# VH-VL binders against NAD kinase (nadK): the designs that were tried, part 1

Scores and structures below are computed, not measured.

Target 1, 268 residues: NAD kinase (nadK), of Syntrophomonas wolfei subsp. wolfei (q0aze0)
Amino acid sequence: MKIILVNNRFKENTEKKAQEIAGQLSALNVEVIIDNGLDEPYAGTVDFIMVLGGDGTMLRAARRYGQRAIPVLGVNMGTVGFLSNIEINELAEYLPLILREEYSLEARMMLEVAVFQQQSLLTRVFCLNELLLRSNSPRMLSFALEISGQKLEPYRGDGLIVSTTTGSTAYSLSAGGPIADPQLDAFIVTPVASHIINKRPLVVSPEREISLHLLEEREAIIGIDGQIKMDFGAENRVLIKRAPHPLLMVNLKAKPFFTSIDRSLQRQ
Positions, changes and structure headers below are counted from each chain's first letter, unless a header gives other numbers; Kabat numbers aren't used for antibody chains.
F, E and O are the ipSAE of ESMFold2-Fast, ESMFold2 and OpenDDE, as the mean of both directions, binder to target and target to binder. V2 is 0.75 times the mean of E and O plus 0.25 times the DockQ between their complexes.
Where letters were taken out, [cut] stands.
The coordinates of atoms that the task and the answers printed are left out; those that the model quotes come from them. Centres of patches stay.

## First folded at step 1 (VH-VL)

Design a1 (framework fv_bermekimab; at its last look DockQ between E and O 0.02; V2 from the best seeds 0.00; counts 0 for: pae E 15.8 > 2, placed apart)
Fold by OpenDDE, look of step 1:
Structure a1 (fold): chain C 268 residues (1-268), chain A 124 residues (1-124), chain B 107 residues (1-107)
Amino acid sequence: as target 1 above (268 residues)
Amino acid sequence: QVQLVESGGGVVQPGRSLRLSCTASGFTFSDYGVHWVRQAPGKGLEWVAAISYDGSNKYYAESVKGRFTISRDNSKNILFLQMDSLRLEDTAVYYCARDEYDFWSGYSEYFDYWGQGTLVTFSS
Amino acid sequence: DIQMTQSPSSVSASVGDRVTITCRASQGISSWLAWYQQKPGKAPKLLIYAASSLQSGVPSRFSGSGSGSDFTLTISSLQPEDFATYYCQQANSFPYTFGGGTKVEHK
């Protein structure tokens, strides 16, 4: 068995823990790779991904490795979030199950986000939570939203969020989006400070495609999972689809999503 | 290790057709866009065509548009270049190259791996 | 189309020399520029991407700089294995285009 440990490169405690865990696993004849902010994702074959940290680390790991269809376990290290399954102090208890591959998997839909300039693809990323388009100035954006080729009325506002159901409890929620069951596959399209006060979020089938482009010459930015930022202008276009592969989240411990919402949200 | 191997080159008459292949190994072929780049003898590099990871988008140089068709079979890890109505000016070593992007910044696109190339020449 | 003007077309140098190659785009291409090295009978090898990012495994004596329309590849101290032809390439928009190449040869 080969396991990759993904920790938060900016949190020394997660790095130390990764090294400790690596030692323990090695003693059990498990091959371990530590991704402590490697320049490139580890390219070798791995059987299991263990994420040490919080939701941010999981989001990074998901973008980095999610498309490889590898089981990913979130191990929380003293943070509050929705994406960890067990606590670090529980790892020893569940380690035998991990090694025996006695766990269930929960498939979480990811976004495939493609950003274009003219006819060229600038970047393609898979992300677990959301794509954000927002103004880079105090002025509102004017942009076009298309869903499966259907052109909606021009949108004016500070921006727009296209989120997975997993991401529904992230920035989309702060923008007034609905809380969605993570077991559903759907896009959540949440307006950010629309000039139309009653502009409602859309729940869109994962079979559809969503495209965005600006209707005026104004500076904007694209944000991905709150961690990646890039400039976005009139010459750019965003195409959003369901990622071809879901993130396979390991479920070792039952997580009562709906009963924990209030507790988790109160701490955000 | 990542490897690209071109094949199908040879001597051809003007106006004829030829199909080049590029077999990929050592990576998940279906995750990457791929390109054809050619180089005439003693000349520089010329981009020919590109195809997205899923084949949904294709791009061509003006010099080959309407004559060349790029395609791929992800189940077999093969890239193709169908060359029709070949001209003398198409004489070149044809390389396949993997398209890579900077995953974090999203501002980098480059050809990180190349095949050894396959030569296409013409008979009088 | 974006034209890439590369200069010089050739340069004679000795081992240990500092070698500078320039590439100018006909329009702004931000940092969408890569540099390649090609030796006779071989495929090109990626050296620099995103104008200034060193490809893994490439010696640190290679460096890239520039943005917009003017770019430079620098070899700080030329080594015997560096005698080759170098190409710049823009990836700002299709069609992708290469510079004409610069042959670095023995003085």
Scores: ipSAE 0.000, ipTM 0.465, lowest interface PAE 13.6, mean pLDDT 90
Fold by ESMFold2, look of step 1:
Structure a1 (fold): chain C 268 residues (1-268), chain A 124 residues (1-124), chain B 107 residues (1-107)
Amino acid sequence: as target 1 above (268 residues)
Amino acid sequence: QVQLVESGGGVVQPGRSLRLSCTASGFTFSDYGVHWVRQAPGKGLEWVAAISYDGSNKYYAESVKGRFTISRDNSKNILFLQMDSLRLEDTAVYYCARDEYDFWSGYSEYFDYWGQGTLVTFSS
Amino acid sequence: DIQMTQSPSSVSASVGDRVTITCRASQGISSWLAWYQQKPGKAPKLLIYAASSLQSGVPSRFSGSGSGSDFTLTISSLQPEDFATYYCQQANSFPYTFGGGTKVEHK
């Protein structure tokens, strides 16, 4: 069995723990690749991905590996999040189940984001939580939203969030979007500080295609999972679709979503 | 942890060129926009140039447009400033600065980390 | 270009004093303003962003206020390490511009 162990090099606690776990797994004849974020993603075939850290480290793992249909386990290192399944102090208890593949998988929808300049594809990225379109200046944006070719009334405001149901508890929530059950597949389209009263959040079928472009010359930013930033201007358009593959999250321990929401919101 | 180190400053003669470098460490350099800001001796701060995280967009102050070129090498974590046609007014300490990204505010036009600067002196 | 007019150019103050520094933009910049502290021989340090948001690790005695064209940095109780030069910076549009600076000096 070959496992990728994802950690964050800037969190020294996770780096030391990653080395300890790699040693334990090697002693059991498991080949371990450590991905601390410094190098390119491992390109070879692997059977399992273990993420040591919080939601941010999981988001990076999802972007790097989520389209490869590999089971991904979130292991919490001390701060509670929405994407971890077990605690680090429980890993030894669950390790036999991991090695025997005695776990279930929960599919989490991802977004495929394609950015164009006029007619040319510039880049394609995948994300687990959301795409954010926002102003890159104090000036408001005027922009168009199309859903499966259906042009909505123009938006005016600070920006727009297109999130997955997994992302409904991230920036979308802070911008006034609904909390969604992550077992649902949907887009959640949430305006950011809209100056047009009738612009409410929309919940949209995952089979739709969402397109965004600016209606005036403005400097804007596309943000991905709060971790990737790219410039966006009047010559650009972004197309958002359901990604070809969901993130396959390992479920070893029941984690009640609705009870977790109460606790997490109290910390915010 | 986050560290920016400028180099390449020195004494410059009329009509010559100088290339400044800024080496970044302790963070994922390719996730951030970076800037050059200068400060003439005994004077205030003056923004000089900016480059987006992937190098696709470059911006310049009017005082340096056409003379200075900002660039970056994300594989080596280095920011550059090529300074051509140098003038007396270009004498300054040159800082590289990281453009802070605040996910919740949605803006990234503030300089959260600065290098210690490199001095460029114009001598006639 | 947006001109940033900072006043006063210097402040003579004692430890424990409340110090206020004003910055005025030549046109509206909403809340896109930052404040920096710079000590002699050192690089500037970000204190306040978005007019009023306190940068991580900055003491709570620093605060910012204002929007539009008029902004204020306040030090509620001056400490010995606060003697420095302070700059405002607009982030509304390129080119970014700084105020002329305010030197806070020991009385």
Scores: ipSAE 0.000, ipTM 0.394, lowest interface PAE 15.8, mean pLDDT 84
ESMFold2 (binder alone), look of step 1: mean pLDDT 91; pTM 0.928

Design a2 (framework fv_ixekizumab; at its last read DockQ between E and O 0.69; V2 from the best seeds 0.00; counts 0 for: pae E 5.8 > 2)
Fold by OpenDDE, last read:
Order: structure tokens, then sequence, then C-alpha cells
Structure a2 (fold): chain C 268 residues (1-268), chain A 121 residues (1-121), chain B 112 residues (1-112)
């Protein structure tokens, strides 16, 4: 068995823990790779991905390795979030199950986001939460939304979020999007400060394709999972699809999603 | 099975325009790139341009200096290539070819049967 | 524009013998993403071109294993281990790293 540990490169405690865990795994004759902010994702094959940190670390790991269809375990290290399955202090207890591959997998839909300059592909990324188009100026954006060849009326506002159901409890939620069961596959299209009062979010089939572009020359930004940012102008296009492979999240213990989200909302 | 079916052969006078159609069937259309490539008799292949229908815009080989217009109709899954100010040198077989944006750099995996355009006085 | 140069332009091969076609680009076809965007096409007599190899060495669906591609940077090779009658046609290399896409001159393969 070969395991890659993905930790938060900005948190030293996660690095130390990764090294400690690596030692433990090595003592059990498990090959270990540590991704502590490698310039490029580890190119070799691995059997299991262990994410040490919070939701942000999981999102990064998903973008880096999610397309490989490898089991991914979130191990929380003192943060509040929705993407970790066990706590770091529980790892010793569950390690035998991990090594014996005695766990359940939950498939989570990911987005495939392709950004174009005219007809030329600039970048393609897979992400777990959302794509954000937002204004980079005090002015509202005017942008076109097309869903499966259906051209909607132009949107005007600060921006737009296209989220997975997993991402429904992230930025989409803050923008007024619905809370979605993560066991569903769907796009959630949530307006950000639309000029239309109470502009409703859309729940869109994962079989559809979503296209966005600006209708006027404006300064805008594309954001991915709140971590990646790139400039977006009138000559750019973004195409969003369901990723061909879901993220395979490891479930070692049951976590009640709806109870958790209810508790989270009460804390706000 | 994905297929591209092109319109029939054309005979045109110099200075006129020709519009060739390329209809896709057996798969999705909007998010796939449609390329146009031509081949003069006994010559090699020349890339003319590309369109991703869902975007509604195209990129062109600048060697044609604005004589080429590529469009797409998503409702009919049909791409078009119009070449204006025709010259005898434009006599060629014109091909449409499909490439997914996912494999945009993978080349062209599905080709039409070709359309012969003859330009003569 | 990137210039693609093929050699030879014509090749006559006895059935069962190997064949090799070279393609050189005027600049590197290696992209920052680590992939090399060089492809090979075959145009059989009276037919449309068809994809053989994509990204230097990947055989397209349905392509026999007697076809192989190799190379890096600016120098690429298409090899046929055992040429068959059905392999007759014109072979083209193509780059897709930047617009406009450009093709080699083509290599005509004939059977002796």
Amino acid sequence: as target 1 above (268 residues)
Amino acid sequence: QVQLVQSGAEVKKPGSSVKVSCKASGGTFSSYAIHWVRQAPGQGLEWMGVIIPIFGTADYNQRFKGRVTITADESTSTAYMELSSLRSEDTAVYYCARGSYRDYYYGMDVWGQGTLVTVSS
Amino acid sequence: DIVMTQTPLSLSVTPGQPASISCRSSQSLLHSDGKTYLHWYLQKPGQSPQLLIYEVSNRFSGVPDRFSGSGSGTDFTLKISRVEAEDVGVYYCMQSIQLPYTFGQGTKLEIK
C-alpha cells in the first residue's frame, strides 16, 4: 500500500503531524509520500490519500488528485468544516481499518471548469466546491449564462456562483443558495448581489453544460474554491461541466450532515 | 457514433462566396470544437479556423485575411464555413472536423466527408 | 506560425517491412502542462484524414499496435513495425500547441 499525505503548507503543525504519521506508516511497511506544497502534484501512483488539515486543504487536495479516482480521507486538525471525516486524535483508532481497506466511499461530484481566451483553452481545473465569477470593480457585471444551449436573459450583479452540492454549504450558502444533500449530483447556480431582487438560484442537472461570458468590457475575476484566482475579461469564456470522475471520500465513521449544518447555522 | 455530414459539392465563379455546412449527429455539439481544414488538389492540409458553438465565436487562420467566416447553429447542430472573394486557388476539398474541448489539444478525432469547392470562370 | 517538416515526402515499402516517418517542428511543442501537442493523421486514398496518434505516442481508438509514435521537443517519429496494404496513404503530422494549427507536408506511403 502506498499513501500520500497532503497537509497544509501554511500550517507547521500539519507538517509535523504528517512527518509523524509517515514514520508510523513506514514502521508498518507502508510507503508514504508527503505533499507539503509540492510545486506539482505527485506524479506517481498512490492507493490512498490522507488530507491533514481543514476544508481548504481538502479542496486543494481534491483539485490536485481528485481526477485519479483514489480514496480521499479528510483528517481534521482543529478546524470547523464539512469535509473531514475523522479527527486527528482518532487516526490511531481507524488506521487498521484504513490499511485493511475496511471503509465506505462516498462519491462527490466535482466540477470541470475550462477557461478560454476566445477559442483557446487557457486552463482546465477540477474542483470540489465552486466556480465564482465576480466583479473586480465597483460596477456590476453584465454577463451571459447559457445552459445546454439555452441562452438565458443577461445577468446583472456582482457575480455568479456555480457550485456542486458539496459546495452548497460553502460560498453559495453565504450568497443565499440552497443547502443541498451532498448525496445528490447537481449544479447550483447562485447569483451574487443580483440587480433583480430575490433572484432565485437554479438547481441544474449534472448532465447539462454551463457557459459564462461577459457582455461588456469589464474587470472581472474567476475564483475556484476560494483559492485560485484569475483575471476574466470580455474575450474570456468559461465552460462548466460535471467532472468525469467524482471525488471518492472515505467514510470511516458516520457524520450526520443535516444535524451538522443545522448546528452550524445556529452559530451564525 | 458521432458523425459529421457536410453539404454537397459547389461550383463558384471568382469573386463570389461559398457557404459549406457541417451537421453533427450522434453526440453533443455545443461544447465541441468544429475545425475547418481544406486541401487543394494534390496538396496537403491547411487549417482554416475553429469554433466552439456554445461560445458563438471563432478563431481564424490569419492567412485568409478576413475572407473566412465560421458560424454555428446549436439548434440544428450545424456549423458553417463561408469563404468570400473566391479565387481559383480556393479550389479544394473542405473538411470539417470535431475536437472536444477536453481534447482540444488532442487533435481532430471525427471528420466530415469533405466538400469539393471548384472556383472557375 | 510553427513550421512542420516531414521526411521523407515519399516512401515505398515492401509488405511486412517496417517504415519510419520523421516530423520536425520549428519550435518546441512541449507545453507548460507537461504535454507535447504533436499528432499524426493518415489520409487513405479517396478518404478523409483520420487520427492515428495523439500527443506524440498515444494510439487513437482502433489504431493497430503496429503503429507507434515517439519523440520530444521538436523531433518526432512515426513508426510502422510491419507495413500492410491498408496502410497506404498520406501521413501528416500536426501541431496544436498554438494557433494556427499547422500540418507537415505529408508523407506518401506506397507498397512495392
Scores: ipSAE 0.343, ipTM 0.740, lowest interface PAE 2.1, mean pLDDT 92
Fold by ESMFold2, look of step 1:
Structure a2 (fold): chain C 268 residues (1-268), chain A 121 residues (1-121), chain B 112 residues (1-112)
Amino acid sequence: as target 1 above (268 residues)
Amino acid sequence: QVQLVQSGAEVKKPGSSVKVSCKASGGTFSSYAIHWVRQAPGQGLEWMGVIIPIFGTADYNQRFKGRVTITADESTSTAYMELSSLRSEDTAVYYCARGSYRDYYYGMDVWGQGTLVTVSS
Amino acid sequence: DIVMTQTPLSLSVTPGQPASISCRSSQSLLHSDGKTYLHWYLQKPGQSPQLLIYEVSNRFSGVPDRFSGSGSGTDFTLKISRVEAEDVGVYYCMQSIQLPYTFGQGTKLEIK
C-alpha cells in the first residue's frame, strides 16, 4: 500500500505530524510519500492521499492529485472548514478502517480551466472551488460571458467568479452567490461588483461550456482557488468545463453539512 | 458519434472564390477545434487554419493570410472555409477535421469526407 | 514554421513483417504542460486521413495494437509489428505544439 501525506511547508506542526504518521505507517509496512509542497507532485502509483491541514491544503492536494481518481482524506489540524472529515486526534482510531479500505467516497466536481491566446493553449489547470476573473487596477472590466454558444449581454464590473458547488461557500459567497449543496454538480456564476444591475448569480448545468474574454484592453488576472494567479488580457480566452474526474473525498465520519454551515463560515 | 459532412465538389475559374462548408453532427460543436487541411493532387497534407467556435475568431497559416477566411455558425453547427483569389495551384481536396485540446491536444480525430476544388479556365 | 521530416518516404513490406517510420522535428515538441504534441495519421487509398497515435504513444480508439509510437524531444518513431494488407497507405506525422501546425511529407507503405 502506498500513501501520500500532504501538509503545508509553512506550518511546522503539520510537517512534524506528517513525519510522525509516516513512521507509524512504515511500521505497518505502508510506503509513505510526504508532499509538503516543495517538490513536484509524486507521479507514481498511489492508493490513498491524506491531507493534514485546513481547506487551503486540501485545495492544493485537489489541484495536484484530484484528476487521478485517488481517495483523499481531509484531516483537520485546528481550523474548522468544509473539506476535512476527521480530526488529527482521531486518526489512530480510524487508521484500521483506512488500511482495510472500509470507508465510503463522495465525489466533488472539479473545474477544468483552459487559458488560451487566441486558439493556442497556454495552460490547463484544475480547481476545486473557483476561477476568479478580476480587475488588476482601479478600473472596472468590460467582458463577455458565453455559455454553450449562448452569448450573454456584456458584463461590466470588477469581475466574475465561476465556482463549483463545493466553492459556493468560498469567494462566491462573499460576492453574493448562493450556498449550494456540495453533492450537486453545477457551476455557480457570480458577478463581482457588477455595474449592470440585472446581472444575478446563475446556477448552470455542469455539462455547459463557459467562455470569458475581455471586451477592451485592461489589466486583469485569473485566480484559481485563491492560490494560483495568471495575467489575463484582451488576446486571451478562457474555457471552463467540468473536469474529467471528480475529487474522491473519503468519508469515515459523518459530517453534517447543513447544521454546521454557520459555524464553518465563521472560520473561513 | 461525431460526423463531419462537407459540401460537394466545385469547379472554379482563376480569380474567383470558393466557400466550403463542414457540418458537424452527433456531438459538441462550440468548444472543439475545427481545422481545415488541404491536399493537392499527389501531394501531402497542408494545414490551413483553425477555429474554436465558442471563441468566435480563427487562426490561419500565414501562407494563406489575406486569402482564407474561416468562420463558424454555432446555431447550425457548421464551419466554413472561404478561399479567395483562386489560382491553379489551389486545386486540391479540402478537408475539415475536428480536434480537442483536452483529449488529443489538437490531434484531429474526426475528418470530413473532403471537398475537391478544381481551379481551371 | 516547425519542419517535420519523415524517413523513409516510401516503404515496401512483405506481409507479416515489421515496419518502422521515423519522424524528426526541427524543434522540441514538448509543451510546458508536460505533454508532447506529436501525432500520427494514416491515409488509406481513396480515404480521408485517420488518427492512429496521439501524443507520441497513445493509440487512438479502434487502432490495432500492432501499431505503436515512441520517441521524445525531436525524434519519433511509428512501428507496425506485423504489417497487414489493410495497412497500405500514406503515413503522416504532425505537430500541434505551435501555429502553423505542420505535417511530415508522408511515408507511402506498400505490400510486396
Scores: ipSAE 0.311, ipTM 0.718, lowest interface PAE 4.6, mean pLDDT 88
ESMFold2 (binder alone), look of step 1: mean pLDDT 90; pTM 0.935
OpenDDE, look of step 1: ipSAE 0.014; ipTM 0.523
ESMFold2, look of step 28: ipSAE 0.108; ipTM 0.652
ESMFold2 (binder alone), look of step 28: mean pLDDT 91; pTM 0.945
OpenDDE, look of step 28: ipSAE 0.005; ipTM 0.464
ESMFold2, fold request of step 33: ipSAE 0.165, 0.094, 0.053; ipTM 0.675, 0.639, 0.632
ESMFold2 (binder alone), fold request of step 33: mean pLDDT 91, 91, 91; pTM 0.940, 0.938, 0.938
OpenDDE, fold request of step 33: ipSAE 0.149, 0.025, 0.031; ipTM 0.671, 0.565, 0.584
ESMFold2, last read: ipSAE 0.006, 0.006, 0.194; ipTM 0.563, 0.423, 0.685
ESMFold2 (binder alone), last read: mean pLDDT 91, 91, 91; pTM 0.938, 0.938, 0.941
OpenDDE, last read: ipSAE 0.172, 0.033; ipTM 0.687, 0.586

## First folded at step 2 (VH-VL; framework fv_ixekizumab)

Design b1 (from a2 with heavy chain S30R Y101W; at its last look DockQ between E and O 0.67; V2 from the best seeds 0.00; counts 0 for: pae O 13.1 > 2)
Fold by OpenDDE, look of step 2:
Structure b1 (fold): chain C 268 residues (1-268), chain A 121 residues (1-121), chain B 112 residues (1-112)
Amino acid sequence: as target 1 above (268 residues)
Amino acid sequence: QVQLVQSGAEVKKPGSSVKVSCKASGGTFRSYAIHWVRQAPGQGLEWMGVIIPIFGTADYNQRFKGRVTITADESTSTAYMELSSLRSEDTAVYYCARGSWRDYYYGMDVWGQGTLVTVSS
Amino acid sequence: DIVMTQTPLSLSVTPGQPASISCRSSQSLLHSDGKTYLHWYLQKPGQSPQLLIYEVSNRFSGVPDRFSGSGSGTDFTLKISRVEAEDVGVYYCMQSIQLPYTFGQGTKLEIK
């Protein structure tokens, strides 16, 4: 077996733990690759990805490896979040199951985000939570939203979020979006401070495509999972689709989503 | 199977315009870009422009200096390429081709049969 | 514009023998997304171009395994392990990393 340990190099405790776990796994004849974000993603074949840390680390891991159909386990290290399945102190208990590949998988829809300069592709990213279009000034944006070729009335506000159901408990929630069942595949389109009072979020079929562009020359930014940022102008367009592959999240422990929402949200 | 069917051959006078159509069947425009590529007799391939119908805007090879206009009608799944101020040098077979924009992996995977445009006095 | 340069421009090959075509770009075709946007097309006599290889080394659907692509950065190669009569035509490399897309001059493959 070959396992990637994903941690955050800026969190010293996760690095140390990754090294410790790597040693333990090596002693069990498991090949280990440590990915702390410093280097390019490991290009070789692997059997399992273990994410050490919080939701942010999981998001990074998803972007780096999610398209490769590798089981990904979130191991929480003292943070509150929605994307970890077990705690670090439980790892020893579940390690035999991992090594025997005795676990269930939960498929989580990811976004495919393509940003264009006119017709030229600038970047393409897969992400687990959301795409954010946001003004880079105190002024509101005017932008066009198109869903499967249907042109909606122009949006005016601070921005817009296109989120997965997984991302529904992230920034979309803060912006007034609905909490969605993570087992449901859908887009959640949530306005950010729209000038239209009570402009409602949209729940959109994963089979549809979403496009955004500015209707006036304003400075904006595109944010992805709160970690990637890029400038976005009138000459740019963004196309959002369901990623061709879901993130395969390892489910070792049952975690009732809806019964734990109140607790998790209260702690955040 | 997805097919691109182009309009028939054209014979044009210098200074006139030609508009070639490219109709997609067996698929949709929404997830693809439509490229236009031409080939002069005995010559290589030259990229003219592209449109992504869902965006409604096109980009062009600047070598044509504004003589090319590419449009798309999603309702009919048809792309158009209009070339104005025709010259003898514009005599060529014009191809439309589908480019995948969903995953950007496949390049131009479907091509039309080509449209011969002959410019002669 | 990115200049694509193919070599050779013509190639005569005995059936069953291998063939190799080189394509060089004036700048790197590696995109920030990690993909290299170099593709190979074959235009058989009297036909439209058809996709052979996309992104350097991926065979398009229906393309025989005797075709292979390799390379990185600015240097790319298309190889045919055993040339067959049906492989006759003009081969083009193309970059799609930026507009305008540009093709190589083409390499005409003939059978001896």
Scores: ipSAE 0.006, ipTM 0.471, lowest interface PAE 13.1, mean pLDDT 90
Fold by ESMFold2, look of step 2:
Structure b1 (fold): chain C 268 residues (1-268), chain A 121 residues (1-121), chain B 112 residues (1-112)
Amino acid sequence: as target 1 above (268 residues)
Amino acid sequence: QVQLVQSGAEVKKPGSSVKVSCKASGGTFRSYAIHWVRQAPGQGLEWMGVIIPIFGTADYNQRFKGRVTITADESTSTAYMELSSLRSEDTAVYYCARGSWRDYYYGMDVWGQGTLVTVSS
Amino acid sequence: DIVMTQTPLSLSVTPGQPASISCRSSQSLLHSDGKTYLHWYLQKPGQSPQLLIYEVSNRFSGVPDRFSGSGSGTDFTLKISRVEAEDVGVYYCMQSIQLPYTFGQGTKLEIK
């Protein structure tokens, strides 16, 4: 068995704990690759991914490995979030089940995001929570949204969020979007500070193709999961689709989504 | 699984225009790139331009200096390449090809059968 | 424009023997996303080109494992470990990192 341990080198004790866990796993004849975020993703075949940290570390793991159909376990190291399944002090209890592959998987939809300049592909990325289009100046944006070839009336405001249901509790929520059941597949399209009163959040079939572009030259930014940022101008387009593979999240310990919403949001 | 079927061979006189069609079937059309590539007799491949149908506009190789127009019709899943002011040097086989950017951007994975355009005086 | 230079332009190989084709680009083909957009195509006699290798070293679906690609930056190689009669044709490298997309001149592979 080969496992990737994903951590964030710049968070207290995650690097030390990753080395400790790697040693324990090696003693059990498990090959361990550590991904601390500084190097390129491991390119070889692995059987399991263990994420040591909070939701932010899981978002990076999802972007790096989410399309490889590899089970991913979130291990909390302090702050309760939406994407961890077990606590670090419970790992020894669950390790036999991990090694025997005795766990269930929960599929979480991801976005496939392609950013273009004219017809030239600049970047394609996968994300777990959301794409954000926002103004990068005091001026608001005028932009077009198209859903499966259907052009909506122009938007004016600070920006727009295209989120998964998993991302419904992230920036989309702060911008006025609904909390969605993460077991549903859908896009949630949430305006950010819209000056057009009749623009409401939309819940959209995951089979749709979503595109965005500016209608006027303005300084704008595309953000991905709050962790990747790129400039966006009038010659750019972005296309958003459901990614071909969901993130396969390991479920070892029941974590009821609906009864935990208030506590999880207070801690985020 | 996607297939690209092109219009038939054409013989043209210098100074005229030709419009070659490329009909896609068996896959998504509107969000994938359709490229045009030509090959003069006994020569290599020359990229002419590309359209992603959902964008509605195309990019061109500047070697053709406004003589080429690439369009797409989503309702028929058909791309078109029109080359104007034909010269004898434009005698070539013209291919359409699909570029996929889903998961990987690995160039042109599906090619049409080619359309021979002969320009003779 | 990125210039793609192939060597050799012609190659005659005894069946069962290896073959190697080089492709050099005038600029790095490494994209900021960490991938290298260099691809190989085979055009068999009388046919349209077909994708053989994408992103330097990935075999396209249905391509035999005797084909392999390698390289980085500006220098790339296609190898055929054991040439067979069906491998005859013209091999092209192509870059898709920036417009206009450009091909190498082609390498004609023939069986002796």
Scores: ipSAE 0.006, ipTM 0.565, lowest interface PAE 9.1, mean pLDDT 87
ESMFold2 (binder alone), look of step 2: mean pLDDT 91; pTM 0.942

